# Ledger of designs, part 6: VHH binders against F-box/kelch-repeat protein At2g24250

Target 1, 374 residues: F-box/kelch-repeat protein At2g24250, of Arabidopsis thaliana (Mouse-ear cress) (q9zuh0)
Amino acid sequence: MAMKKKISTSSIMPDWSQLPEELLHIISTHLEDHYFDAVHARSVCRSWRSTFPFPSSLLRQSYSLPAFPLESKDLCCTLEKVPLFLFRVLTPPDAADASSEYFLGGLGQDKSNDHVELPSPLQCSVKVNVPGTEPILMNMLDCQIIPLGHKYRLMIGCNPEEYSAAFLPLNEQGGGGEFVALLDCTDLFLVLRSTEMRWIRLEKPSTASCKELFTFRGRFYATFFNGDTFVIDPSSLEATPLTPHIDSNFLVPSGNEELFLVKTDFLRCRVSRLDEEAAEWVEVSDLGDRVLFLGGHLGNFYCSAKELPHGCGLTGDSILFTVGSRNVTYPYKYGVHTNKRKAEDNINCWRSSRENRVLFRNRYDPVLSFRVER
Key: E = the ipSAE of ESMFold2; O = the ipSAE of OpenDDE; V2 = 0.75 times the mean of E and O plus 0.25 times the DockQ between their complexes.

## First folded at step 1 (VHH)

Design p35 (framework vhh_8fcz_2; at its last look DockQ between E and O 0.01; V2 from the best seeds 0.00; counts 0 for: pae O 15.9 > 2, placed apart)
Fold by ESMFold2, look of step 2:
Structure p35 (fold): chain B 374 residues (1-374), chain A 126 residues (1-126)
Amino acid sequence: as target 1 above (374 residues)
Amino acid sequence: QVQLVESGGGLVQPGGSLRLSCAASGFTFSSYAMNWVRQPPGKGLEWVSGISGSGGSTTYADSVEGRFTIIRDNDKKMVYLQMTSLKTEDTAVYYCARGPTYSLWTGRSTDAFDIEGQGTQVTVSS
């Protein structure tokens, strides 16, 4: 057999797999801000994998619940926390194409496969199903991964349910994770307080179907397709109309920091943030360097522009509407002209930028998939 | 998951009448305004009429007002378009479309509507 030899540039680089365990522990202590770096570190070798634990934020947490009152069988009932991420496909440095590919969806370890034991790197892969092509398995090292928050999903037995869920942790003092959950069950709300572990039936405060259900600063918010919006206190379960009153298309929490109101109109949209102290909505011209993703099947989300490199097609202080049947859109920005060569427009609004064309490839369950073209 | 199935089109002479139907499934029908849009031969989509989720409010494009009537039946999950005094310019494929909200979303282009059906052809000629 003829001997084949290669001269590898990797032979002149340090062998990082040989770092002492004590030094690896020091490195692991400094990764608290970027948990996906821990996932990438686990792919280096067995020594790194054993030293860097799999981040608990990437595991789907489940909360055991009492038997579900709308189900006649004695099936286990759990609330699953599904973390959501924006994945940006990394391109080679010398690529001539100025487009970027994005996926927005959940991430977790898959235990539904057969008896084949998968290697740890495949646990860090994402399967991409692009219409018209065969699905591919991508290593997470080929993607930038940006956390967007989470979505709660009710499980009855092995079946995921379509009920929207919101989850509020009560505090650190109440027995290590006390919480209140609120479920939109079509005809009513169901509430569970972990301190009682008992389902409470709650009449909806509106005759319309619930549109969005989320939490902000320790309270539940429910919006309805007729425009009604209510704030529900987790302790008293009293539902009060949101004050100041709104007539809007979207309410978007940005963590517990801000609550944005986005109202679309015939030619534009207007954005306000809630000033709770003044009890008023304050119109804004920026989003604190954030990108908002509105109206998709996964709900309303945002990411910081600090997570986005220059030239990726998404910039801070922009809004991407993911609702509707259109396959092509543009991000909305404040103060853009209808025509860049003319100053005839009113610039005191948010409108389509007509730059960085967005092409949706999938807007339906389970993943939002799109390309941004420059 | 959203399904909209249009029917009731056909060939009719000017001045004639037709009633279009739309069967809806896969969503909470009463939570959405419903619309009719049409695509004349060789042209883009044109909004025709809309009705609020309750059916209490209706609106019509200027070109069809007084001649067309939009009706919904939330129990049967149906939307209808009663067309009378038909003109040759009414020739188009008609689509049923779900609006983005319970209330009428008037004054916008059709890009905010969900169109899932294949439409139904209406031809008005002698």
Scores: ipSAE 0.000, ipTM 0.210, lowest interface PAE 15.9, mean pLDDT 72
Fold by ESMFold2-Fast, scan of step 1:
Structure p35 (fold): chain B 374 residues (1-374), chain A 126 residues (1-126)
Amino acid sequence: as target 1 above (374 residues)
Amino acid sequence: QVQLVESGGGLVQPGGSLRLSCAASGFTFSSYAMNWVRQPPGKGLEWVSGISGSGGSTTYADSVEGRFTIIRDNDKKMVYLQMTSLKTEDTAVYYCARGPTYSLWTGRSTDAFDIEGQGTQVTVSS
């Protein structure tokens, strides 16, 4: 039993508002990585709100950038760090086919709608725009909300752009704020270095459309829809084809520790880990406690199944693929399906399963909005 | 700026041995496969040997297999070519090279290898 779980879940007292500030600070420390527990604590009373800071992982961290060079006017330009979450929608228990649906999305204040300050979760609903459906209004108290990390987006004036962006902090340990940002602007790449603070136009290493830009171990990685993949040095801006050559559908960074290659065919998945030192892809037999989220417009992610709330329906050795016109993500159990399943148990068979189906939001804008509603 | 500096060449008798060295700077050395390529007098570039970033995998051209050994030292940012049983046909300028790259600055790629240094001359003669 974790001490953080005891403090956050077992602090049942008759007079919650009467807790000494010393105890609130101790609780606040243990909720540092528990975003929505901290937000729920802020709704108890004014003393709790002042004691529990709004989680920084829910705030929109932004970087002021020089005017965007592809516009005719010198418009303000910012790079925003958008936190990403998985939301669980509970199916009523009386339903004939009891299952849970999930939505992947970012959170932020929607200044274009109401200029509303982020409300207490006990007093708010989150408007979820799911492609192919009417907007769904979800009460944050009634949803399991799972943090998945972040994505960067470019803002030109007041409008988000649909450009793929990657942000690489340099010497983060020194706190100097030095960085390199790389942006895919369809026909070309743009780079911005904090030492110069000016946009520089670059060529693309592939004629195909860019699929993903991400960072791993101090380098940029760029994948393209034709299967081209390049490692880009942030100083020289030399793009080297990823060695050995990959014929793959998905690259998934697992923090700074591991890079996974997921290959799919009609019947199975194969997962390999990059050994950068040996320049080799090493096939893995299992993923342990890892859950991989693949496909869709928000990129590829991983999380530990141990970080997920009990009963969320996801376990280790899981790969979640975003599918087709409904933008629905289905879990795939790695190990079982790769080595033991018959020909009939292919990717299409998972999609027909109603167990643990996930809806992956593929629309970048509008971002999920906060509204006060009770 | 990527910099590769070759050394260790010279005049050697047939059947002799030489060890070539390449000092690398300006990039994350351990993350890149390294190669040796050579240019015999009056001929084009010929790939000789390659080594993975960790040194765990090596490959050789048929003409040198069993006679040459490629080695790297990631701590020193060095790649070496140990040459034994040298033949007159091994006479060439030897270059170390990182694999094919594409410069985002210029929009140009190398056709085979990124060769930047002056190389080191190996002459096998009686």
Scores: ipSAE 0.248, ipTM 0.543, lowest interface PAE 2.5, mean pLDDT 66
Fold by OpenDDE, look of step 2:
Structure p35 (fold): chain B 374 residues (1-374), chain A 126 residues (1-126)
Amino acid sequence: as target 1 above (374 residues)
Amino acid sequence: QVQLVESGGGLVQPGGSLRLSCAASGFTFSSYAMNWVRQPPGKGLEWVSGISGSGGSTTYADSVEGRFTIIRDNDKKMVYLQMTSLKTEDTAVYYCARGPTYSLWTGRSTDAFDIEGQGTQVTVSS
């Protein structure tokens, strides 16, 4: 009876700080396209941080655009591409109700000359500015960073005012391609074509204020506060209505895959996807692993639940609505029977789940922090 | 070409159980809700159950709620209907039907269902 000695392979976790510099360089070359991985790498130790440059893609790429013709003054215009991401941070120990907090926002290089040598591992930390609080240093080594995409901001004037803008590249080729930019101004849209490099006035297709401008599969989409929704062709600049005038419509692109329309009365919502081939909205009962975030200041966006940390409280096939000025987000699930009693409730809708509320602590740009309440 | 092949039907006594299977081909299976519908003798088509593309959402007719369970395997491109506590009223030809993309058809009308298969006979008789 040969006693199979269970070789307890004490998996000696290698001290990654001792990794040879030559290997670090090799790794660095392979992470060039993975900017968040580079952020993690920079969080390992000082040697790693020195070897892995701050990803340029996370730096707000600024593009100088032709001056904006406002009345009698030409105002300088700068287009900023802002990367958006979600990451989990540990709640400070002093926070009594400290469930895991998530931050949504942009990541940039700290330009502050205050090179205070911080002890390890803090030297590899990311400074997080939460409005109303002192900056917090967070070690990103154990944090998951989830890319949410990019938003474009147009900054106009010496005291730059931010305007909502959408950018559509017409040819994907490397930085020099043709593009069309659509800018939301108070009374009209302004369009800039790369071929003309001048701002053209475009009438708004709605009398209401524009809520959101975004791009999806080569087209502009505009939502308005009165519920109007339009698709705008980048070439002809013609606007076509997408939905009948329905109050409380939300459009959310899921990358380049699906465009969703969410109609809600805040108690229930209906979700449809755009079938471009059929030119119709198809009702959806399943979002897969997608979590839709709607109604927030950052606009409407999605993330994959698969990318979220296990146990975070967010699950796929969910819609999170932020209602009004309230810092509370409500989850919606399809087919959730809240009240057994009313037989007549159309089973085919998304309903508010009172479970797992998301509380936004701070809605100020650039970082949105929220907590998932169990 | 969309193909749906039903199987698993048979003769059972009241109170018995059956598991129906449907093999799907010819389309992106995970993109479509799948449904079970049935046609009782001398009656029209009746919707029984539906499952969303990902399998995350299920719905049932009132007549089968609590007794039937619909499941799908997207890797195998299969949809199943586990039937328990079968009643004589459950006697019918059962069909697997594709629903709209990413939608769960729960409507009362079976006209929207794409029935491609031959169905499988379920007979509940003492």
Scores: ipSAE 0.000, ipTM 0.240, lowest interface PAE 15.9, mean pLDDT 74
ESMFold2 (binder alone), look of step 2: mean pLDDT 82; pTM 0.839

Design p36 (framework vhh_8dlx_2; at its last look DockQ between E and O 0.03; V2 from the best seeds 0.00; counts 0 for: pae E 19.1 > 2, placed apart)
Fold by ESMFold2-Fast, scan of step 1:
Structure p36 (fold): chain B 374 residues (1-374), chain A 125 residues (1-125)
Amino acid sequence: as target 1 above (374 residues)
Amino acid sequence: EVQLVESGGGVVQPGRSLRLSCAASGFTFSSYAMHWVRQAPGKGLEWIGNIYYSGSTFYNPSLKSLVTISRDDSTNTLYLQMNSLRAEDTAIYYCARGPTYSLWTGRSTDAFDIWGKGTLVTVSS
């Protein structure tokens, strides 16, 4: 033996670089729904970086499109498939009410970089305004990040879309297969077919302003502020009126099987499901394991509480409302709030009490490592 | 070419049931409201009912208890189920495509734009 070993009196510290690959793979599977944790794990050492792949859900699929017909032809036009997340902002332990707050958004890389990968280690921070105290700077690693799916957006030059867009894949959900995109450009509709790759100007099926434009069961749905609702065939571009009629509410598609109507007034929130056989909207008393998102300009969508990460603070029978340009999102518990008769359970009063509690600020409180898109 | 082809007609005894079919081709069947219309020899057209893309059905009130309209979008087929047939149900039965709004032209129509050739139903003992 040429080796001499010395006994140390120092405490044994764990060496994370010495973890077996099998154990790292097990840990990696548990970080699937914690994207920033996965990115941070990649920064520990080379073995961790090879074991923890860059999260594919953070990569933007993008397609170069013909120049936008209402703008200069020299402006690039790109369709992006943006991953959409709910961020759970944890209230600091010293805060008065210790409640969780949420905001809805897409994750993006800083476009000043020529790299696709997020910075490692992750150095993103957000300033949070908590009532009654100085603003708190929070690290994004302290947020729980909940995947909700994808939103398609149109980029014209450096600007994100101002127009509502619906994207319909014809073979697979997303990807580079055949598709049809339909845009609401306020005064007209625009369509783009993957088979032709040219923008075509279309007429609107209603004189009113378009409220919602989305896809359900392989077709486009367009709702208008006067209550007009149309189902649009993606091939013929013929619009057929939807019956029974709706007047001022939100449509939420739930997979390919259910269509929900969410009605809000100054006193209550009511949800109905379309009964196609009875030709009527049937009010439901509960949502079961469903979570409905009214995402404002981000669109309306659903997820199952069974698909949400354990401990995310959300359960079934929930409606999440998104407010204003900061995409602050707050849960409304259907059945608990809708069946109470107190003034404090009023949807607008309840909503108003949540506004501006958590402020995501871009100008003076920058996100340092990447951008959250609308 | 847009086509609607009715089938299932024939001679049927009073009090019996009959199901008519309409095979659609050349358009996206699942996006259209579809109608059943009949015409007795020497008389005008009588609307039976319709079915919207959603499956919602509306019937002529005089016929509502006697007929059911359904559709199978996977086979592009429209159905008319008739029960308790009477001699006065003897007619040529047509399926027709409902009014639509074209985003290409900015025009809608209240007239049926596509009709089948019809199928004859004769109710006799």
Scores: ipSAE 0.258, ipTM 0.550, lowest interface PAE 2.2, mean pLDDT 67
Fold by ESMFold2, look of step 2:
Structure p36 (fold): chain B 374 residues (1-374), chain A 125 residues (1-125)
Amino acid sequence: as target 1 above (374 residues)
Amino acid sequence: EVQLVESGGGVVQPGRSLRLSCAASGFTFSSYAMHWVRQAPGKGLEWIGNIYYSGSTFYNPSLKSLVTISRDDSTNTLYLQMNSLRAEDTAIYYCARGPTYSLWTGRSTDAFDIWGKGTLVTVSS
């Protein structure tokens, strides 16, 4: 496996490291919403490092688990929460008119001491390893960094496993710390309640393989390759069908605000949102400011267009499929006419925009990398 | 040498059942999703269905009631059971190796890297 993106920090003394601690405290209160600015501030000197805490949202979290019940030996078993980010390489305005470069993957702090220190005291770096190429080191100040959520990995020993997992905190103000985890094994689900710390075997509600697991509004959702979708209650473990489909589909939570269903045959798609009160799917013609990323090795996610500058090639109200056999694709938009000599008889759907061409360099583990051209 | 060899084809009467086999060699069969695809005379390729290494299956909706796919990892063999055969089921039947993990198996022939030579099934009345 190639090494995933890693942050390195350096200890170097800049001119302004002599600021009084009172002034550093005032500065630190203005950085609380700017995660990567906090990382940069911590690299200035020991005084700044002690004043600016490392953002907890950038740390990998892990949970020790009971021995994995489908293994022949007792190895340590850990569930790791891996935060996901989209990195956009910043370019000068007069050089950014043709393309934008993107990297997507998990991020963690490398606390080892084997990194080469950068000469700039305000810099942190990310090491990007693409299989078949030499690793590259990118300055974090040269990147826009957009959080995309996280995924869970099962670690047996020191190795990640390909099992999908969903993690549901049972958070109460002042009483949190309990959780329920759902793990997809190929033939069954495993459920862990933190109060028991023992895997409970649960039959899958579908005979097809599970495609993905996630949480939305305090419940588990499981999708299957045959189009089956189930909602699983974390307490009763009862599975309720959501919408049985025979066609290709994707479910994408947008926080706890909306749950989108995207049905597609790669030529066209239709998008619906879940109306829980009516227990039905309502077809929609726009996604607001959202850009959906669907079908890649990292799962389904979205980002807000408020994170995207004008002219970068990715815009809101669009869908980018990161799965498929071709290294070239286009974002999908609603109401796009086809490039046929005959008139298309239905534009009430989402299809390829044929604009802002996306060129994949690497679409598989550990890093999704692509360029967007206008 | 990576190879897929279909067998079990032939002439069969309408209404009868037929079981096709696909013998795999030269790769770790148990790690791959396997597919069945057919081509009727003068027509394009039609995806029948697949089976994942877990044993889970997905079928073309137009054929779902007529076919069953299974695998035997101990003999590296993929099977297609067809029931209540009709004249329209006359075709060359191919097995194919898909990606080890695919979120997108509802498309005929997409991302298949190894194909068998096919076995002809003729349903004649």
Scores: ipSAE 0.000, ipTM 0.125, lowest interface PAE 19.1, mean pLDDT 68
Fold by OpenDDE, look of step 2:
Structure p36 (fold): chain B 374 residues (1-374), chain A 125 residues (1-125)
Amino acid sequence: as target 1 above (374 residues)
Amino acid sequence: EVQLVESGGGVVQPGRSLRLSCAASGFTFSSYAMHWVRQAPGKGLEWIGNIYYSGSTFYNPSLKSLVTISRDDSTNTLYLQMNSLRAEDTAIYYCARGPTYSLWTGRSTDAFDIWGKGTLVTVSS
């Protein structure tokens, strides 16, 4: 009985670094619309990086706006569209039990000429600048990149001060058409309409500082640190309150599909979606494949669980709420039984799950870093 | 069924103290911030104070010296200790469940999702 030694054909992973340039070129032409794939391609090796340009779509887009009237000086102002991403660098397999590290922020091309030659395969690593820390070299090979949308910032002056802004295109095609921009200034809002190309002063609907400006389905939304929330009509510029004066309210748009209101008492959350037709908030028990990220300085975000790395510990139908003071993020699930829960407790709520903790390492703009602990 | 039941109200003489209780059932009491609100005859609702799940308390500045809020999570009970009661303290006292409430008094009772039926406190000589 001759034991046929199954020659485990060790599937020698092909050395992709040896891929002919001609093939690389062909591949590059097909990745033009897939900027994340381009990022990954650039992370394979030097030859790949040279063949695949940094995607322009990942760069900040800048728009020149009319001069900003400030203290009798006309200051140049530029609107920047900043793409936001969540990305995870995969840990080595031997670190399977290790916490996963995530970074939230913008991606950009390093303009620094100081290309430290790193040995392969790290030569194509991405340098991540975290404010207050030394740059971290990250191998972007196999990195998961999740788009979270974009934020607008207005840069004013030669030493540009950054102001939060929201931009609303009024034409469907989003490019070159009519638009309204809403700028958060210290004491007031400023509005710019493309038809007028003049900054108009708008009184803030709240006395508190504005926390976030964003757009959803053709309207401006403003949240304030005191819990005030308003919707602002881009035409009439009328502000309508959306929520009671509660400091624990969070609005999170899910693209153009749903606007969610999350009310939290830290241990529990209530989630509602806006029914625009009924002009009411409807409580929801299911977010579908959505993961909501709340409490970050960059605003509230969502992503599809399908886009998250496998094994990251995060699943759809979840809320990740970051408590600012502790730099800890708590996951919330609907109907989850906690050890402290008595059998008689109503399970029809979003509850904090203690199983997976997310620790933010740094909250400084432009890069947020956090670790998901399994 | 989720419910709050206030107790401890009654007629009390001026200068006396009174302790109100609110028994919670049907939900994880320890997970919620709890509030006390009162309504005097012919007046609107007045926020008294709240206690968070952490045990931190916040009070209406106008009443801070006169009231203490506490909770016992083991018994699912909220308490309101009132001292040196005055005629002006005559009201129906309500306990309510709510999210983290803005420290700015009295405007956001709409945020409370569960209310007790209230207990009447009458301060009279």
Scores: ipSAE 0.000, ipTM 0.242, lowest interface PAE 15.2, mean pLDDT 74
ESMFold2 (binder alone), look of step 2: mean pLDDT 80; pTM 0.812

Design p37 (framework vhh_6fv0_2)
Fold by ESMFold2-Fast, scan of step 1:
Structure p37 (fold): chain B 374 residues (1-374), chain A 126 residues (1-126)
Amino acid sequence: as target 1 above (374 residues)
Amino acid sequence: QVQLQESGGGLVQPGGSLRLSCAASGFTFSSYAMYWVRQAPEKGLEWVSTISGSGGSTYYKDSVKGRFTVSRDNAKNTLYLQMNSLKPEDAAQYYCAKDSSPYRYLGWTSDYFDYRGQGTQVTVSS
């Protein structure tokens, strides 16, 4: 039979630094899914620091890729798997009438100093307006943290630059570790097959700038700012226009089964689902338990509201739009709110973030790094 | 030398039940969330279920919720998937999977895992 303990917490409990190792171990297993709680626990004392390992899910897994030549020099490349989080701004007391504000971002490690570093409080502090009080400053790390999975990023050069990437593992029972990566390198696409480990230059199928790269049903999808969309075969690298043709703001894959098209028209939002067999986009009136994340340089993706932690403030049938590269995100209910043509429904996220909303200042890419003492 | 070995698959009629097992080795099992993923014929990998390292939190694909139950025995380094009321669309090769992050299942890259076993076949037919 497995050992099970429950500990009551009270104002007269033992000194935290004097807790037995067995109790620390039980607490550490509870914190395995709570990233910043584990980091905070490590700061209590040396016993806690040895008991609570630094969360591996906060570290970026990296893959060394072959250097690719530019006109002037060879550049080193790494493909990084970056944990992705939604940060909910919390203020005590919670007000039912206050809009929940979220920030979408990743966490990073400062590899140059072999440390994980936090931005200064001035860089991570956001101003929150609470009715009846002076505005307060909040550190983003004091937010409720909602994990959303991972994003792949390509880092190039001695001072690494971030590029959009799509990573496709090959679905076969032999040849473990086989993959194809597609990268947007401004003027062209780059392809890397694990079987060849050689960069292949691929002409962009559109003259416009690439907006998004993603994978769906074993294929690459590329969207462009002029509305062009292409499906790219990972084997032949042949690009074919997506049928039916779309003028779209956003394509959002929902697992391996559904592809959504989200059209925004200043005051309207309409979602359609691809019926690939019928070659048509079918408008949907309800997203069910789905939450769609749209815009920003972090791309478009979905999650199920059923998989989110209780009390996170997000429900199904919601769309979260980001504010440019700042990744400030506001939830909107689909169907009821997004289809109304009222001035208040013309929510420009830039405008709303300037009008009594949380702002992430002094940074357009809110990838955070932890600073933790040894 | 992470290894994952699945078992318990087989042929079952619609409405039947199966219990899958996954024996894990080469890592501290209780420190990692574990995943069940499946691959139907001519389809990509599909996430089915996640369980936290402690077993305290479980998550399910919408279409299997209420029918499937994931559990783990950390003393035996073993992951389980109890499958009830099986449907034809549940027929697939089922894999036990491990990633560096317990949250990959929520994201748009949930079809890739750092470690995956050889799988166990589930067939649902008359």
Scores: ipSAE 0.000, ipTM 0.113, lowest interface PAE 18.5, mean pLDDT 63

